# Ledger of designs, part 10: VHH binders against Iron-regulated protein A (irpA)

Target 1, 312 residues: Iron-regulated protein A (irpA), of Synechococcus elongatus (p12608)
Amino acid sequence: LITNQTIQGFVDQVVVPSYVSVAAGATQLEQALQTYQQAPTAANLEAARQAWRVARDRWEQTECFAFGPADSEGFDGAMDTWPIDRQGLKTAAAQPVEQREDSRKGFHAIEELLFAATEPTLSDRQHLVILATDLTKQAQGLVTRWQQASDQPAYRSVLLSAGSTDSAYPTLNAAGTEIVQGLVDSLSEVASEKIGGPLETQEPDRFESFVSRNTLSDLRNNWTGAWNVYRGQRSDGVAAGSLQQRLQQQHPVIAQQLDQQFATARQALWAIPEPIETNLASPRGKVAVLTAQTAIAAVSDTLERQVLPLVQ
Below, E stands for the ipSAE of ESMFold2; O stands for the ipSAE of ESMFold2 at other seeds; V2 stands for 0.75 times the mean of E and O plus 0.25 times the DockQ between their complexes.

## First folded at step 1 (VHH)

Design o13 (framework vhh_ozoralizumab_d1; at its last look DockQ between E and O 0.02; V2 from the best seeds 0.00; counts 0 for: pae O 19.3 > 2, placed apart)
Fold by ESMFold2-Fast, scan of step 1:
Structure o13 (fold): chain B 312 residues (1-312), chain A 121 residues (1-121)
Amino acid sequence: as target 1 above (312 residues)
Amino acid sequence: EVQLVESGGGLVQPGGSLRLSCAASGFTFSAYAMYWVRQAPGKGLEWVSEISGSGTSTKYPDSVKGRFTISRDNAKNTLYLQMNSLRPEDTAVYYCAKWGSTSYPRGFDYRGQGTLVTVSS
């Protein structure tokens, strides 16, 4: 099922452009927070909050391929540890960000300082710039690790060399397994933990982006990221050599089922009332959230039980 | 899919040494950071070491720094923990773990029975 074109498209049309997009978003957030620090107006605060949402949304689209450098070199931990250490974050200003525990930096540390109060204090505004500078550095580092050789090969090259004798991926199917497993794991986590946890306990503060009320956008971007990987590109349509196209050619019944399940999951996620945090307890909200959980779980289940065996 | 099998635990005297091993399968081992975590009787889970996928970066909490050394052999899909100068407080079940694979909130995914280390005083 997996060809060299499938792997190349995954890396060059989805992974690298997504990380480049994250780095651009982090840079824009850093700039917005510097502007807010210099001129702490309501308009500049709103601009900084919107810039955080944009960067966060782009990051959430990458969760389905958090293997390689994102995991192996700690970028995911440095950028997106949750829950944060709220007490430790308050005392961490004196500690260089590079020496901090992951729970005292990254997206959710910025979220806490930017959104928890009606407006950040002067101390918060100074700390936000420091955190955003580190986030930008992490995001740019992740792009660099995928595109450029250093003491380690560029991770793009590692995946593109799948099937060669010296590759970390000894066959094309080994790389395909990595890709499909990422989809399975990320969508399973969305259904069972990100949605399932708060739904089961009826505690909205168990939603990951509760402080900013960004959780529904996180979930929608988790779907978008998985959809991009499946279709092999970030723009509309089906990319040549994509998992979707290959399934359409070799396993059309499975392809039709997955296409329908992705569409059903999208419709369910976009039907959830905004914000999810305040609508979880309402009768309409409960039904919509349960419907989305079920639809996303169905996508993950089909990928695990019907697609994963085709690449193992 | 992911299988992690710990071994090498046992009884040791204070000041002694043990080397733990973890055999990993079902994933591209070098593409993931690996961790050792432990749980002492009646206590919560505590991380004790971290190693990057390439093996070039390691991290330790102060409680074990200088005494424990994490390493990996990517050709054999095996993770190690060399434990020196063992103390009664090191008595725990030790698990090798991945980060985040099936964990939310973000935390350690430890899959097996672990391996018991008892430091008798």
Scores: ipSAE 0.343, ipTM 0.696, lowest interface PAE 3.6, mean pLDDT 90
Fold by ESMFold2 at other seeds, look of step 2:
Structure o13 (fold): chain B 312 residues (1-312), chain A 121 residues (1-121)
Amino acid sequence: as target 1 above (312 residues)
Amino acid sequence: EVQLVESGGGLVQPGGSLRLSCAASGFTFSAYAMYWVRQAPGKGLEWVSEISGSGTSTKYPDSVKGRFTISRDNAKNTLYLQMNSLRPEDTAVYYCAKWGSTSYPRGFDYRGQGTLVTVSS
């Protein structure tokens, strides 16, 4: 099922452009926070908050391929650790950011200082710029690790060398397994943890982006990222050699089922009214959230039970 | 199915040493950073060490830096933690972990039984 074209498309049409987009979003957030620090108007605060949401959207589309350097070299930890150490964050401003624990930096540290109060303090504004500069450095570092060789090969090259003996991906199917497992794990986490955790406990502040009320956008972007990987591109259509195209050719019943399940999950996620956090308060809102949870789980289940065996 | 099986814990005197092992299966071990995490009685989960997929990059919090050494053998799908100069505050259940998407909140994927380390005179 998995070809060299499948792997190249995944890397060059989805992964690398997505990480470049994240770095651009982080840079825009840094610039907005510098402007807000210099001129702390209501308009500049709102611009900084929107820049955070844009950078967050781009980052959340990368979750299903967070394997490799994002995981192993600590970029995901530095950028996206949650929960944060809220009290330690308040006292950490004098601590150099490169010496901080992951729970005192990244998207959610910025989220806390930027959204938790009606307006950040003077100290918060100075601290936000420090955090955003580090976020930009991490996002750019992740792009570099995928695209550029140093004392280790570019991760693009690691995946494109699939089928070499003694490599991380000794067969094309080993690389395919990683791609499909990434889809399974991301969508399963959405259903079981990101939705299921707050739903089970009835505690809306257990939604990951509760502070900014951005959790529903996160979930929609997780779906979008998975959809892009499945289709092999970030634009409309189906890429040549993509997982979707290969399944349509070789296992059309599975492909039809997956296409329908992805569409059903999208419909359910986009039907949830904002913010998802308040939907736990009403029976009608709970039905919308449960419908989305079930639909997302169905996509993950089909990928795990019917597609994974085809790449093993 | 991801499986992580820890071993090597036990009772040791302060200043002593232990070596923990973790047998991993159900995923491409060499493609993932691996972690040791611990939970002392009545406390939350604490990160203890990290090693890159290739094994060439390691990271430690100040509480254990210079005393603990993480290593891996990718041919045997095995993770190790060498613990030296042990202190009573190192007493905890130790788990090996992959950074995963299945934990709540999202974080370390640790699903083994753990291995108990007790440091007491």
Scores: ipSAE 0.000, ipTM 0.154, lowest interface PAE 15.1, mean pLDDT 86
Fold by ESMFold2, look of step 5:
Structure o13 (fold): chain B 312 residues (1-312), chain A 121 residues (1-121)
Amino acid sequence: as target 1 above (312 residues)
Amino acid sequence: EVQLVESGGGLVQPGGSLRLSCAASGFTFSAYAMYWVRQAPGKGLEWVSEISGSGTSTKYPDSVKGRFTISRDNAKNTLYLQMNSLRPEDTAVYYCAKWGSTSYPRGFDYRGQGTLVTVSS
């Protein structure tokens, strides 16, 4: 099922461009926060908030390939730890960022200072720049770990060497298992934890991006990231050698089911009015959220039960 | 075209009350969370209440919690803010806001002229 073209497309058409896009978004957020610090107008605040949402959108499309350096070298922890230590953030401004626990930096630390109050304080604006500079460093570091060799090989090279005797992926199917498992894990977490947790407890502030009211966008970007991996590219269409194309040729019934399940999940997820946090309390809102949860779980279930065995 | 028209502001003594209204048109009102936001002279924008599209969930910052009550009438496309125990610090132009616009699809759209609330002895 998995070919060299499949792996190369995944890395070169989806993963690397996605991390480059995250680093560009983090840089733009840093610049917007520097501008806001120097000129704290309402317009500059809204531009900084929009820049955070753009960077967040790009980051959330990478969730299904957070294996490798993102996990093992602490980039995901430094960038995306939630919940945060709200009280510790108030005292952390004097603490060098490289000495901080992950709960005092990253996207959600920035989110707290940027969105929780309607106007950040002078101290908050200075602190936001420190946090955004670190976020940019982490995002650029993750790009470097995928593209450049150092004391460790570039992770692109690790995946593209699948099937060689020196690779961490001794067969093409071993790399395929990692790719498919990433999809399963991401979509399962969306259904069971990111949606399921707040739905089960009926507590809107248990949604991950409650403070900014950005959780629905996060979830939609998680779906988009998974869809891009399945198709093998970030643009419209189906990439040659992609998981989708290979399944269409070798297992067309599974491919047709997955294509429909992805589409159904998209429709359900986009039918939820923003912000998802306000829809939890109404019967119509609960039905929309449950419908999306069920549809996303169905994609994950098909990937796990029917696709994963084909790459093992 | 989205329209938001605020009214009900005025001059009031500390401890007094006002009820603000916002007439909405040009979008499906009941599908959107609605907000009241305010801008004090020389300050940035501050949200002061949120209500879900159905009207069943409300949120307030600590600065106004217990004193302000947001409500909506989806049949009349109207948003309300009941403001009690007003303080001089509540002096601001008050805007109603919709979530999302062409320019800010995931943020406040507060395009109305606002309504001035002045709390002074």
Scores: ipSAE 0.011, ipTM 0.404, lowest interface PAE 9.5, mean pLDDT 88
ESMFold2, look of step 2: ipSAE 0.000; ipTM 0.145
ESMFold2 (binder alone), look of step 2: mean pLDDT 80; pTM 0.803
ESMFold2-Fast, scan of step 4: ipSAE 0.287; ipTM 0.663
ESMFold2 (binder alone), look of step 5: mean pLDDT 80; pTM 0.807
ESMFold2 at other seeds, look of step 5: ipSAE 0.000; ipTM 0.106

## First folded at step 2 (VHH; framework vhh_ozoralizumab_d1)

Design o13_A6S (from o13 with A31S; at its last look DockQ between E and O 0.02; V2 from the best seeds 0.00; counts 0 for: pae O 19.3 > 2, placed apart)
Fold by ESMFold2 at other seeds, look of step 2:
Structure o13_A6S (fold): chain B 312 residues (1-312), chain A 121 residues (1-121)
Amino acid sequence: as target 1 above (312 residues)
Amino acid sequence: EVQLVESGGGLVQPGGSLRLSCAASGFTFSSYAMYWVRQAPGKGLEWVSEISGSGTSTKYPDSVKGRFTISRDNAKNTLYLQMNSLRPEDTAVYYCAKWGSTSYPRGFDYRGQGTLVTVSS
């Protein structure tokens, strides 16, 4: 099922462009926070908050391929650790950011200082720029690790050499399993943890981006990232050699089911009114959230039970 | 549920030999390719051998080829790694893994504590 074209499209049409997009978003967030620090108007605060949401959107589309350097070299931890140490964050401004615990930096540290109060303080505004500069450095570092060789090969090269003796992926199936497992894990976590946790406890603050009320956008971007991987590209259409196209050719009944399940999950997820955090307060909101949870789980279940065996 | 238990590590002088074992349970062992992977201090995971489910196909990176031999006993649900001509650079924690997991690192399912191999004079 998995070919060299499948892997090349995954890397070159989805993964690398997604990480480049994250780095661009982090840079724009840093610039917006610098502007806000220099001129702390309500308009500049709103622009900084919006830049955070854009950078967050781009990051959340990468969840299903967080393997490799994002995980093993600590980029995911540095950028996306949650929950944060709120008290430690307030006193950490004198610590070099690269020496801080992950719970005192990254997206959610910025979220706390930028969104929790009506107006960030002067100290908060200075601290926000420091945090955004580090986020940009981490995002750029992740792009570099995928595109450029150093003491280790560029991770792009590692994946594109799948099936060769020296790759971390000794067979095409090994790379294919990684891709499909990433989809399964991401969508299963959305259904079971990101939605299921708050539903079970009935505590809205268990939604990951509760402070900014951005959790529904996170979930929609997790779906979008998975959809892009499945189709093999970030634009409309179906990429040649993609998982979707290969399934359509070799297992059309599975492909038709999976295409419909993705569409049903999208419809359910986009039907939830923003913010998702208030939907736990009403029966109609709970039904919308449960419907989305079930539809997303169905995608993950089909991938795990019917597609994953085809690459093993 | 999947369970992998490594054993056989220890201290050995350069040029020595060790045999690692991995007891597997909770899945159909013979249906999966199995792997040994290792992690040296301060380094990422490195795969060091692969064996097909039937045991008829094996593969090794150049760093260990000719020195390490992977084998399996499907009747006993046990994976082995015979390591000969050990070198100081082979010092690492060794993990038994199957493919098709979401565990550490992504791509290899290694759920045990591993077994430490130390090669020094």
Scores: ipSAE 0.000, ipTM 0.125, lowest interface PAE 19.3, mean pLDDT 86
Fold by ESMFold2-Fast, scan of step 4:
Structure o13_A6S (fold): chain B 312 residues (1-312), chain A 121 residues (1-121)
Amino acid sequence: as target 1 above (312 residues)
Amino acid sequence: EVQLVESGGGLVQPGGSLRLSCAASGFTFSSYAMYWVRQAPGKGLEWVSEISGSGTSTKYPDSVKGRFTISRDNAKNTLYLQMNSLRPEDTAVYYCAKWGSTSYPRGFDYRGQGTLVTVSS
């Protein structure tokens, strides 16, 4: 099922462009926060908040391929640890960011200072610039690790060499397993933890981006990222050699089922009233969230039980 | 499916040592940073140690630095925690975890049952 073209499209049309987009978003957020620090107007605060949402949305599209440098070299931990240490964050301003625990930096640390109060304090504005500078450094570092050789090979090259001698991926199927497992884990986490946790506790503040009310956008971008990986590109359509095209050619019944399940999950996610955090307050809202949970879980289940064996 | 199975806990006296193990399966182990996290009775989850996928980089909080050593055997898909000079405050259920980048509720993907470490004076 997995060809060299499948791996190349995954890396060059989805992973690398997605990380480049994250780095651009982080840079724009850093610039917006610097502008807000210099001129703390309502307009500049709103611009900074919107820049955070854009950067966050782009980051959420990368969760289905959090393997490799994102995980093994700590980028994901540094950028997106949750829950944050709220008390530690308040006292951490004097500590160099490089020496802080992951729970005192990253997207959610910025979220806390930027959204928790009606207006950030002067100290918050200074701290936000420090946090955004680190986030930008992490995002750029992740792009560099995928594209450039250093004391270790570029991770793009590691994946593209799948099946060659001495590769971290000894076969094309090993790379395919990594890709499909990433989809399974990401969507399972969305259904069981990101949606399932708040549903189980019935506590709106258990939604991950509750402070900013960005959780629904997070979930929609998790779906979008997985859909992009499945189709083998970020633009509309089906890329040549993609997992979707290969399944349609070799396993059309599984492909048709999976295509329908992705469509059903999308419909369910986009039907949830915004913000998702308010949906636990009504029977209708709870049904919408549960419907999305069930649909996303179905995609993950099909990938794990029917697609994963085809790449092993 | 991701499986993480912790073992090696037990009852030990202050100043004693234990070695914890975590058998991992269902993912490309060497590609993921691995973590040990613990939860003491009545307390929240506390990060204990971190190791990069290659095993080259490790990190520890001050509470265990110099006493605990994280290591991994990528050929056996096994994570280890060597705990020396144990203290009563180290009493907790220990979990191994990989990073689940926005896993509610913690950001850590710890699916195992954990292993109980009790340090009694």
Scores: ipSAE 0.000, ipTM 0.168, lowest interface PAE 15.7, mean pLDDT 88
Fold by ESMFold2, look of step 2:
Structure o13_A6S (fold): chain B 312 residues (1-312), chain A 121 residues (1-121)
Amino acid sequence: as target 1 above (312 residues)
Amino acid sequence: EVQLVESGGGLVQPGGSLRLSCAASGFTFSSYAMYWVRQAPGKGLEWVSEISGSGTSTKYPDSVKGRFTISRDNAKNTLYLQMNSLRPEDTAVYYCAKWGSTSYPRGFDYRGQGTLVTVSS
């Protein structure tokens, strides 16, 4: 099922452009926070908050390919650890960011300082710039790790050499398993943890981006990231050699089922009114969230039970 | 007002066991996920367990999975941590924490003095 074209499209049309987009978003967030620190107007606060949402959107589309350097080399931990140590974040202002535990930096540390109060304090504004500079460093480092060799090969090269003598992926199927497993894990986590946790506890503030009310956007971007991997590109259409195209050619019944399940999950996610955190307030809101949870789980289940065996 | 009081720490030998308790008051205990976090000497806080409000879902980092068990008794407003097969690297002050506070409901916080666990021969 998996070809060299499949892997090349995944890397060059989805993964690398997505990480470049994250780094650009982190840079824009850093610049907006520098501007806000220098001129703390309501307009500059709103621009900084919007820049955080944009960077967050881009990052959340990368969830299903965190299996590489993002996970193994600590980028995901440094950028996206949640929950944060809120008390320790308050006392960490003097601590050099490069020496901090992951629970005191990254997207959610920035989120806390930027969104938790009506207006950040002077100390918060100084702290935000430090955190955003580190976020930008991490995002740019992740791009570098995929694109450039150093004491380790560029991760692009590792994937594109699947089946070659020195690749970490001894066969095309090994690379394919990683790609499909990434989809399964991301969508399963959305259904069971990101949605399921707050629903089980009935605690709206257990939604991951409750502080900014950004959780529904996170979930929609998780879906979009998975959809882009499945289709092999970030634009509309279906890429040649993509997982979707290969399944349509070789296993059309599975492909048709999966296409419908992705569409049903999208419809359910986009039917949830913002913010998702208030949907626990009523039975109707809870039904909308449960419907989305079920639809996302169905995509993950089909990928795991029917697609994953085809690449193993 | 939220109040969390930890107890049950002490000195144990490697391989030993301890059971920590946290008495909770000032909020509807069963409505909140609860956490145990720890701080080893000279380090920041590390979470070591999470339990849902109902008690039916638990999570652990790899460093303690299989050795630590979080539980709760919602009738007694009490959180527990059963710590088995203790190792020297488990030496820390242990805190219980609530998800969100009534003042700042986002993220976890800890409010008690903690309870010291020392694992040494």
Scores: ipSAE 0.000, ipTM 0.283, lowest interface PAE 14.3, mean pLDDT 87
ESMFold2 (binder alone), look of step 2: mean pLDDT 80; pTM 0.804

